# Ledger of designs, part 9: VH-VL binders against b0r6t4

Target 1, 212 residues: b0r6t4
Amino acid sequence: MARFGVDEAGKGPVLGSMFAAAVAGDPAAVPDGVADSKRLSADRRAELDDRVRASMRVGVAEVPVDRIDDPETDMNTLTVAAQADALGRVVADGMAGYVDAGDVNEQRFGRRVANRVAADVAVTAEHGADDEYDLVAAASIVAKVARDAHVDALAAAFDADIGSGYPSDSTTREFLAAYVREHGELPECARASWQTSRDALGAAEQSALDEF
Below, E stands for the ipSAE of ESMFold2; O stands for the ipSAE of OpenDDE; V2 stands for 0.75 times the mean of E and O plus 0.25 times the DockQ between their complexes.

## First folded at step 1 (VH-VL)

Design z3 (framework fv_zigakibart; at its last look DockQ between E and O 0.04; V2 from the best seeds 0.00; counts 0 for: pae E 16.1 > 2, placed apart)
Fold by ESMFold2, look of step 7:
Structure z3 (fold): chain C 212 residues (1-212), chain A 121 residues (1-121), chain B 107 residues (1-107)
Amino acid sequence: as target 1 above (212 residues)
Amino acid sequence: QVQLVQSGAEVKKPGASVKVSCKASGYTFTSYYMHWVRQAPGQGLEWMGYINPSGGSTKYNEKFKGKATMTSDTSASTAYMELSSLRSDDTAVYYCARGDYEYGDYYFDYWGQGTTVTVSS
Amino acid sequence: DIVMTQSPSTLSASVGDRVTITCKASQSISSWVAWYQQKPGKAPKLLISKASSLESGVPSRFSGSGSGTEFTLTISSLQPDDFATYFCQQYNSYPYTFGQGTKLEIK
């Protein structure tokens, strides 16, 4: 019986897109090793992503920075939409599966995802579902690999080390500071609605005032 | 026991700024949005916006964009709201309030005690 | 913005009375209404969510009803502790908005 798993990567970063991934198929066909996803190197994740795509149906949805910064949305709604978009690419009527809950209320999150998928699907949302279900763990790997590739492409586009894109990463904060100092504005890949982005703009403004 | 403890009262002159803190305890700080609500003297309640402490995303009531800046420090389980370029009509009590997401609704089940900000020339 | 209009603005009542406070929304908001009690010098306290769901620890004499555009808060037998100001709040759409408040005073 074909089932599905859904997860997302990149809710917390200040740089770049969020990605959701859905993996559908027989749970027994999930490659060995997906359950250890939090301990995997980037190279090992990429290897497992290749194997998942070879044996399973995979859907990926991207939420770009300009949607994340849209004042008419919020991250919980965007996560629901992204998971539903990814899931809709791989499911048909009557399928059931698990999604990693992106909101504190698991049941509401699951209902919102199911309601946005055109197919008639049974969605069970759980916190930490990627630790419990191999299909969700596989989706987690696919989403993280998509995010990793996105971050690499950003680094190449800016010809710079941008770090992980997370607010706590000093390389990321240093990239933001340097870019704002040189250009007077945030890079397009920065989530302007994040405090880290506002702090970078504020620090550059203060530094400019201090020099006069 | 969920508790939100805010910083003490502030008296400021027009043009100054103020940063109000809201220390959370008794729950997982990153699992709930933190909202800010103001109440001018003798007036009703006005929603200002929220911060998601997990990733720092914010949403502001349009009225307060550019006036208010909401931040958080996850390691200290503390939310902050800074008001800039204070004017006399910014005089109010400012509350932090936890948005209840356990049932998927954005209503406020726990409130801080409020911080009085007085702007006087 | 969705306007929430409460009536009455002030209500005088005696202990033991049944009181009703009404909140009208400027457009349909389904059941996405909360009610709060606020005593002088204190933060608001949640009473009811989703128009009719009583918050844990709130006395059963409080009840809520309504859907669409009209909502009510009812106190079935008023107690001395119930003299306060009451606010409704919609959470159907941003920005979230509150009614202007109803001050419940001892007659």
Scores: ipSAE 0.000, ipTM 0.443, lowest interface PAE 16.1, mean pLDDT 87
Fold by ESMFold2-Fast, scan of step 1:
Structure z3 (fold): chain C 212 residues (1-212), chain A 121 residues (1-121), chain B 107 residues (1-107)
Amino acid sequence: as target 1 above (212 residues)
Amino acid sequence: QVQLVQSGAEVKKPGASVKVSCKASGYTFTSYYMHWVRQAPGQGLEWMGYINPSGGSTKYNEKFKGKATMTSDTSASTAYMELSSLRSDDTAVYYCARGDYEYGDYYFDYWGQGTTVTVSS
Amino acid sequence: DIVMTQSPSTLSASVGDRVTITCKASQSISSWVAWYQQKPGKAPKLLISKASSLESGVPSRFSGSGSGTEFTLTISSLQPDDFATYFCQQYNSYPYTFGQGTKLEIK
């Protein structure tokens, strides 16, 4: 019987931290509505997060921007570490469960996560595990709620609409471009290694060259 | 199954106002932004703006600021777009379209069937 | 505003042909382009997002490519159901803008 699920949120944004979450407990105790998390508003995800926390054990791990930008590591390794960190907060020896695979090789990803957890656990990694397993879907909601709170905090700190933080969000790109135009550098919350960040710096440089 | 059903065709005189509705079904109405796009006869598509039904915040294309007003009724799962001070060049088909806001995609995966608005004296 | 220019404006082709439609942006939009199909009297239908991501339910004969300022929609083996007008849309910057459309018609 599977007793935990693990997922992450925020691998793709140009702004802010990535989060991993683990949920452990009886699969039958997972609240109704969890399976539809990809179509939920932030407010509804927050409601489900509260319900998950009331009935299950929850662990969260944050990967800050400076670790994401560290050339000595890579996103797959950071994802493994974050999932293992979150999972380690909620599991006991002998538990088994599912994680959403962050690597093309599902079996390798699962082994890497399990090997980083102090408890003796059995991890099965699958692509799209949040679509198949309620505990992984619950973990997905928890990770997204943590990411939502982080983005809200960044918006408050910069006194600006920063959007979702994703490169596809034009509000996020407008914030980034405006910040670089005003300050001549990326905001602290921007992932400098992202192409979107490099594009914003390049656009500001080209604009400056056009003055001459 | 996701459906967006719009109100019927309207014929208006210059200076009048028109309010187009878009009723959503098959998904949680407040989970997606609702966008409005118009298409003048024989012309291309023009983005007008969006409303976030969760809270009612809006963003308008500058061209439509002060002319278009977007609202929503969450209990009825219906979005509205009102155009004021109609002129002949407002003659167009008006579409509502669903965008995904939380994942930063903002492409339009489902569209209403369109509402034809004709402005003539 | 970002101007999206499609070429050709009209394309005549036969069933079974490979057809390509190009969309050029007035400034870099990375990969933030979507493609839509519109038949007379009908609403547009999403085909491709993020330049190359095929929408669920869209036939595999449709594909997209490109980045920066030049994007291409390809239909590998044209079917009768594919005669329509095609639009590209950028969602890199507000306001979102569309190309003028490419009308694909029977040769």
Scores: ipSAE 0.005, ipTM 0.472, lowest interface PAE 12.4, mean pLDDT 87
Fold by OpenDDE, look of step 7:
Structure z3 (fold): chain C 212 residues (1-212), chain A 121 residues (1-121), chain B 107 residues (1-107)
Amino acid sequence: as target 1 above (212 residues)
Amino acid sequence: QVQLVQSGAEVKKPGASVKVSCKASGYTFTSYYMHWVRQAPGQGLEWMGYINPSGGSTKYNEKFKGKATMTSDTSASTAYMELSSLRSDDTAVYYCARGDYEYGDYYFDYWGQGTTVTVSS
Amino acid sequence: DIVMTQSPSTLSASVGDRVTITCKASQSISSWVAWYQQKPGKAPKLLISKASSLESGVPSRFSGSGSGTEFTLTISSLQPDDFATYFCQQYNSYPYTFGQGTKLEIK
């Protein structure tokens, strides 16, 4: 029986989109190295991504910044939606699989994902599913590679080092600070609802005041 | 400065539940993961899991699935961990710890002072 | 789970001594190792990340090295404030795991 795994990447960053990926196929056919790929270099991860895409059915969903900043939604809901969208691209009735739980309540999360998929599938959500199930690990790689490519594209567009996009990344913070200082506003790729973004704006305002 | 302040010591009977709080200050609460680590008497440190306050995603150590439930309140900059069906071997000091991370790499740069949970008949 | 075997469990040394603590992983964990210092009744304190990256505010007498399966924490010249228990931690794979600790005591 065909199985599936689902995961997401880019939930925490202040810059750019979030991505979810679904991988469906035979768990035994998952490329070697996928299960232990959490600390891979970007290049190695990309290689595994190619192998996964070559041997499995893969679906990817993107949640853009404007959706993330939408006050009518939340990250949990968006995570569910993204996973379901990705999953919907690769599944058929009767399939079963695992998803990385993005909420405190695993059962609720699984149910929410399943309910958004048109096909009648059995979804089991577990925390750390990417460590337990190879298809989820594969999905994690695919999502991560998609996220990385997105960040690289942003960096190229700005012709600047924007870092990982995570709030804890000093390069990301420096980029935001510099951008706001130069332009007086956040870049389009910045999640404005993030405190990191607000801090960057606040810092720029303070600096401007200090110059007077 | 970054501070994590945990709730006070707890004494519970077997079968009871306890909820430990961890109030964060000095940083953006939603920008870092909050981990929980326990230390039983005479034992080493055990990673229990984490919560991402931004969105509420969690990851648990399998050993503590069904035992620990992690939640957070962003408005209060507070993380919570509830332990259910307490047993004597749940007696330990429980720490919250801020996780510095990049692409899923976690180590703990700031710790709460710890909460002692004692389970005895 | 990845097992972190720390040695020695107890170490007696004098002020000024060079001391080394070792942590061995049950499988390769690249350089994803952190070291902590813990004093009685206190929470652990982060000393080193990524096997060799010294944290801000940590004295330069502390250093870390290693990759793969074997890692070491070294204190070049032991100071009175350094007597404590030290832990290694891997964050290569979930669940994250710690060594059992090394108690550094006064000789």
Scores: ipSAE 0.005, ipTM 0.484, lowest interface PAE 11.0, mean pLDDT 91
ESMFold2 (binder alone), look of step 7: mean pLDDT 92; pTM 0.947

Design z4 (framework fv_zigakibart; at its last look DockQ between E and O 0.10; V2 from the best seeds 0.00; counts 0 for: pae E 14.2 > 2, placed apart)
Fold by ESMFold2, look of step 7:
Structure z4 (fold): chain C 212 residues (1-212), chain A 121 residues (1-121), chain B 107 residues (1-107)
Amino acid sequence: as target 1 above (212 residues)
Amino acid sequence: QVQLVQSGAEVKKPGASVKVSCKASGYTFTSYYMHWVRQAPGQGLEWMGYINPSGGSTKYNEKFKGKATMTSDTSASTAYMELSSLRSDDTAVYYCARSIYYGNTYAMDYWGQGTTVTVSS
Amino acid sequence: DIVMTQSPSTLSASVGDRVTITCKASQSISSWVAWYQQKPGKAPKLLISKASSLESGVPSRFSGSGSGTEFTLTISSLQPDDFATYFCQQYNSYPYTFGQGTKLEIK
């Protein structure tokens, strides 16, 4: 019967927002090709995203940097909230589906998501759910495309190559270091609470002291 | 804090064109569709269409196809709507509004302040 | 196009009253209805989406209900800030369409 899938993108980056996406409808209506989501080019993901949105109900929730940096929250709790928000936009009572677990404890994650959704829904949380269930794979594509578009907009706004926004990306680290050196502060898109951001500030402060 | 700030009022003659801007702040511009809605004086609301700022794809209400052209500039976080071949019945307030759903369903959670376009000889 | 018909067109009420505004769709639209409040010279503000989901920051005296073709906005105890024009909107099918509006006036 009608089902749902939920996933998020952008939990780990030092730059920008996290996005959760929910996809609801008949699993048979899911476009071909979502099952291979790990092997997709960016262009193919964008094409599939358009097709998913044309044939399914889609909900998206954004968690911006200032909320991520709020010391009263943590990323696991924010991931639960974002998935529940996206899901609540598209479901009705009696629906069941899968969410990609964003915490070590799958059962706890699933209960927390279900508890935050007003509709009476059956949520099953699994690690790697986007590899197993087409609706979760579709949600993964939607979330990733939203994240990719976000990163493209940031790059355009700063007129700079910012890389993927992940700490492991040397282009991202170089952008962050250069911006702090030039401006004396983090760019607005940087998650100040991430170690990568604190390191960039520390390196710039030391460089300034060595100058004098 | 989400904000949509539109360009100022315009007075135009029939046959002219006008381009209304809508500058977004406080959220990821490219992750939300931007809608345009008009309201003629003393009248209700009429949906004109939307643009997806990610990639620039658009959907128009058929009644405005050929009249309205929606574009965006992602580096400036700004959406635009151009009205061509203006007639007196194009006199209205034009709103930009972002949506909270993707795909084929949209509710508009934040609206610009509106831009009054007056077409008069 | 799906026609959204609001009733009444004008409603006179006093502070503290319970008021109900209805909206009928010309065909089934499931629960894909939003309600907006608009004050003179101002942009609409979203109150409710998906027929009954209250927007963040909207007072709990506002509620929505309905499915299919008939939808209701209720204000349980009218406050001075609530005198405005209210619009329903379907977002089930293109083109999206609004009701003609209900002006809520001071009695």
Scores: ipSAE 0.000, ipTM 0.507, lowest interface PAE 14.2, mean pLDDT 87
Fold by ESMFold2-Fast, scan of step 1:
Structure z4 (fold): chain C 212 residues (1-212), chain A 121 residues (1-121), chain B 107 residues (1-107)
Amino acid sequence: as target 1 above (212 residues)
Amino acid sequence: QVQLVQSGAEVKKPGASVKVSCKASGYTFTSYYMHWVRQAPGQGLEWMGYINPSGGSTKYNEKFKGKATMTSDTSASTAYMELSSLRSDDTAVYYCARSIYYGNTYAMDYWGQGTTVTVSS
Amino acid sequence: DIVMTQSPSTLSASVGDRVTITCKASQSISSWVAWYQQKPGKAPKLLISKASSLESGVPSRFSGSGSGTEFTLTISSLQPDDFATYFCQQYNSYPYTFGQGTKLEIK
């Protein structure tokens, strides 16, 4: 019987950290409503996060922007490390479970995660595991709540509406563009290696040239 | 203007229970985790656990599981930590401290003034 | 449990000195270390989070560095007001754990 689920949130944003979360326990103890997390408000996700934490073991790992921007690593490796770190906080020898695959090769991803965990665990990685397994869906909620709180903290720190942090969010793009226009550099919360960040820097440079 | 105000000093006999309060003001109480940390006389800091006031979920240091009970009252913006079956080695200053909403990745930025609990016969 | 070991346990230094306190974790904690200052009879005060992020209102003479298992807190020019005990704390893994503390005595 599967006893843990692992997922991450925040791989795609141009702003802020990525989070991985692991949830361990009896699958029957997973709160009702977890499977619908993708259709829920932030408040409802926070409520479900509370219920998951009350009934299950939970581990979280944060991957900060400076680690994401490190040219000597890659997103797959960071995802493996974050998932393994989160999982290592909640598991014991002999446990088995599912993780959301962060790599095209599911078996390789699962093997890499298992190899980074000190406990002897059986990891099965699958794409879309959060749609299939309640424990992974619970982990997805935990990771998303961590990401939501992180974004809120960034908005407070910059005293600005930064949106979701995703490149597709116009509020996020406007925050980034305005910051670069005012300061001549990316905000410290921006992932410099993202194309959106490079675009913002290029646009500011072009505007400066055009003013002449 | 963030402030955490704790209840006053307590003197208890072995076997008794004590309940320490921590009243929060100057921020949204349910948006931050509330941690409890103790410090025995002349010793270091020991993390006891935290409560998420939004929903009441708790995470305990295994050493304190069954010994400490953390609760919160959102209407009063107050967190509580109750210690049962007190022993002389529970003599310590007990602190509440808040952390950003996701407690396991963030530091404790504001602390209460501390509550001295003395357990003696 | 992750064990946090500070060195030195006691440090005597003169006003104006550059002071360094080291904190070693028994396993990798990435950058998830905080530094606290505790003055006699007072609650701890957060100085630094995420190994190197200086908290608002903390004097710029305080700085932190390190990652993985070895971390340092530096006070670039010691002031009399810096007489205190300093604690590192990891918040990478449960249970959160503190170093044993470094008592800084200003000579």
Scores: ipSAE 0.000, ipTM 0.437, lowest interface PAE 14.9, mean pLDDT 86
Fold by OpenDDE, look of step 7:
Structure z4 (fold): chain C 212 residues (1-212), chain A 121 residues (1-121), chain B 107 residues (1-107)
Amino acid sequence: as target 1 above (212 residues)
Amino acid sequence: QVQLVQSGAEVKKPGASVKVSCKASGYTFTSYYMHWVRQAPGQGLEWMGYINPSGGSTKYNEKFKGKATMTSDTSASTAYMELSSLRSDDTAVYYCARSIYYGNTYAMDYWGQGTTVTVSS
Amino acid sequence: DIVMTQSPSTLSASVGDRVTITCKASQSISSWVAWYQQKPGKAPKLLISKASSLESGVPSRFSGSGSGTEFTLTISSLQPDDFATYFCQQYNSYPYTFGQGTKLEIK
């Protein structure tokens, strides 16, 4: 029976887009070695991504920074929309599957995702679904690889090491600080609504004041 | 808060053109589609088309191709609709309305107050 | 074009009444149906999307149901503020199309 799995990557970073991925097919046909992207090296993820794409139906959705910073939305809503968009690309009526719950309320999250999908599908949301269901694990890999590629592209565009884009990454923080110091504003890829971005701007302002 | 503020009422002669504006505020202008919907006096709603301010792509109802031209100015967060070769049956209230999009278009959640266009000899 | 046939065209009811408005699509539109409320001289207000999803701020007495070709808007207990014209709309396919409207008036 055809099933699907959905997950997202890049929810937490201060730099760049968030991605959601959906993988549909026979769970038994998921390539060996597929696991949570957190457990794999970037190179291994890339290899598995290729195998998943070659053997399964795959959909990917991107949530850009301008949408993330839109005051009329929130990360939960965007996560639902992204998952639904990805899922809509691979499903048909009558299909059922699992999504990694992006909200504290699993049932609500599942319903919200299902409500945004055109096809009549049964969606079950669970926390940690990527650890339990192979199709969700596959989706996690695909989403992570898409995110990684996006970050690489950003780094290339800036001709700089921007790190992983996460707030806890010192390389990312240094990049932001340096950029703001040089340009007086955040880079386009920075999520302005993030505290990390605000801190970078604040630090630059303080530094300027201290020079007086 | 989200606001769509349209230009004022217009009175035109047959054959003339009119350009209605819709200024958006309170949200990221380029992150939503802007639709145009008209309503003739005492009649229902008729979808004319939409513009994606991000890139400027448009989708028209075939009925209004050649009649309506949708544009946008991202710097001004403003959408425009120009109606050409006006006829009496173009008399209506014209609304702009936004919809979120993500892979698909959705319902129109915020509307302008409407612009009355009257075409009379 | 997809035709949305809305019924009834006019509905007279009293405060506290349960009312139902129906919209039938000329072809299957899945659940891509929205319902709007419009008061005289005002722009339409979105009430429900995806056939049954209530918009934020809309009273719980409003509900939507249906899939495929038949859809309904229900007001469980009419309030004075609910007397208006209601429209269904499909956004399954271009061009988007609306029902002709249902005027809900005081009996």
Scores: ipSAE 0.009, ipTM 0.527, lowest interface PAE 11.0, mean pLDDT 91
ESMFold2 (binder alone), look of step 7: mean pLDDT 92; pTM 0.948

Design z5 (framework fv_zigakibart)
Fold by ESMFold2-Fast, scan of step 1:
Structure z5 (fold): chain C 212 residues (1-212), chain A 120 residues (1-120), chain B 107 residues (1-107)
Amino acid sequence: as target 1 above (212 residues)
Amino acid sequence: QVQLVQSGAEVKKPGASVKVSCKASGYTFTSYYMHWVRQAPGQGLEWMGYINPSGGSTKYNEKFKGKATMTSDTSASTAYMELSSLRSDDTAVYYCARWDYEGSYAMDYWGQGTTVTVSS
Amino acid sequence: DIVMTQSPSTLSASVGDRVTITCKASQSISSWVAWYQQKPGKAPKLLISKASSLESGVPSRFSGSGSGTEFTLTISSLQPDDFATYFCQQYNSYPYTFGQGTKLEIK
């Protein structure tokens, strides 16, 4: 019987860390409403995170911007490492569970996660596992809440509205462009390897040239 | 210095209710769960449940659902456990204990205990 | 519910002895067991968590081992301060459950 779920949040943003979370325990103890995580406000997610932590073991792993920007790694490898780190905090030998697959090959992803965990665990990786398994949906909420708190902390540190951190968010792009114009470099919270970051640097350089 | 200080001994009649308090000091009250465990005279330990003071979320041992109510007051750094419809077999020492859910996953500090005696 | 069974129920030993207490779970709990020490009239004290992790401030003569269904608490060289009742507790599944206790007495 499945006793854990794992997921991540923040894989696509140009700003900030990525987080993975693992939730372990009795599947019957998963709070009602967890499966609706994609429709929840940040406040409602925080309430459910609190309830999940009250009834389950929770592990969280952070992948900081420096690791994401490391040219010697890739997002699939970072996702495997983060999920394994989070899972290793809450599992013991003989447990089995589900993880949301971070790459196209579900079986390979699951094997890589399992092999990185010191405990002997059985990992089944599936695309869209958070739609199918309550423990993975719970992990998704925990990861999203960790990401939400991180973005709030960044906004406070920069004393600015940074939006969601995603490239598609105009507030995020405006923050990035304004910072580069004022400082001549990316903020430390920006993923330099992202195209959005490279575009912001290029636009600022072109503007400087156009002034002459 | 972490301390959990519980309220004093209580003597109650069958059918009454009792509310035990546990005042925490020396740490951030909302960063740890608070568990409740009882021990009948000469017997072993029995887990009752816990409360997360950060949001007030609770988890009860099924045996105590409808019987025990756990609450907390974050401004006073105090956890409470109320036991209703008391019977003679509720006579026990009741302990609060702090739970480290990120590190040791265990009850690392305990209150001194509150003796509850139920007699006719 | 997971039943935790300790053996022996009572153990008589002398200062300097190596003592071992066993705890068996009715089903696999991986490594999710903690050990507590309780002296008469006092609250329990955490000794070991996650089967083998020694709590800060607990003497190194205490150690834990095991996984799955069988766990042991060992005191390598018994001291006068160690005469007490010892409890194991599983936290793999709700409700959390304790063993019945092992009373360690002076021989």
Scores: ipSAE 0.000, ipTM 0.446, lowest interface PAE 15.8, mean pLDDT 87

Design z6 (framework fv_zigakibart)
Fold by ESMFold2-Fast, scan of step 1:
Structure z6 (fold): chain C 212 residues (1-212), chain A 118 residues (1-118), chain B 107 residues (1-107)
Amino acid sequence: as target 1 above (212 residues)
Amino acid sequence: QVQLVQSGAEVKKPGASVKVSCKASGYTFTSYYMHWVRQAPGQGLEWMGYINPSGGSTKYNEKFKGKATMTSDTSASTAYMELSSLRSDDTAVYYCARYYGSGYFDYWGQGTTVTVSS
Amino acid sequence: DIVMTQSPSTLSASVGDRVTITCKASQSISSWVAWYQQKPGKAPKLLISKASSLESGVPSRFSGSGSGTEFTLTISSLQPDDFATYFCQQYNSYPYTFGQGTKLEIK
């Protein structure tokens, strides 16, 4: 019987950290409602997060912007490392479980995660694992709640509406454009290696040149 | 048994800083957010913010930004809340509380009384 | 910010009475309300979450109801230990906010 699930949140945003979470315990102890997490409000996810934490072991790993922007690494490697870090906080030798696959090759991803965990664990990686396995769905909720709290903290720190942090969010793009226009540089929370960040810098520079 | 034990009462002069501690036991410290709530004498409860001990991410109520600083020490299972530039209206009992559910608190520290007087 | 208003501010009752405390939110908060009991010199104690979910170990004489903007805490048969101040809290939106409290005192 699988005894853990792992997932991450925040791989795609231009703003802020990425988080991975691992949940370990009896699958039968997973709270009702975790399967509905994709359609739930942030507050409903937070309630489920707390129920998971009350009944199961939970580990969370944060990948800060500086690590994401490091040219000597890549998102797949960072995701593997974050998942392994989160998992290592909750497992013991001999445990088996599922992780949401972070790259196209499921078997390779699972092997990489297992190889980075000090404990001897059996990892099965699958795309959409949060739709199939309650423990992975629980981990998904935990990671998303950690990301939600992080984005809220960034909005508070910058005293601005930053949106979701995703490039597709017009509020996020407007925040970036306004910040770069006013300060001449990216906010600390922006992933400089993202095309959205480079676009914001380029637009501000072009506007400055056009003023002459 | 879950227990949150806070540091003792403090009497401070205006302009000073105070750092309140909250030591957790009986659960995995990094698995739950720690929130801070204050209560002025004879008044209601006011939410100050939280820290996620796993990674140190924080969120502050707008009223306390630049005034309160929340930190944690994972090795000691202890959360801290520091108030700077104390004024008489900071006189209150300060509680740490463990987050459970979408913002309700299942366990509370006993409270730390902070008195600011000349 | 969401404003939580409790009524009454003080309530006098006798042991055995049915007691009702109301909490109103300035905007809809669905069922995201918790109720706490606080005795003098002590920290608040969680009684009810999600408007109606009784916390483990809390006597069954306590119950909660409501949705949207109006919520009620009921004590069906008041006991001596129940004389305390009661607070509602919304957790629909940050910042989390509390009602001003209802002091339940001996008639």
Scores: ipSAE 0.000, ipTM 0.411, lowest interface PAE 20.3, mean pLDDT 86

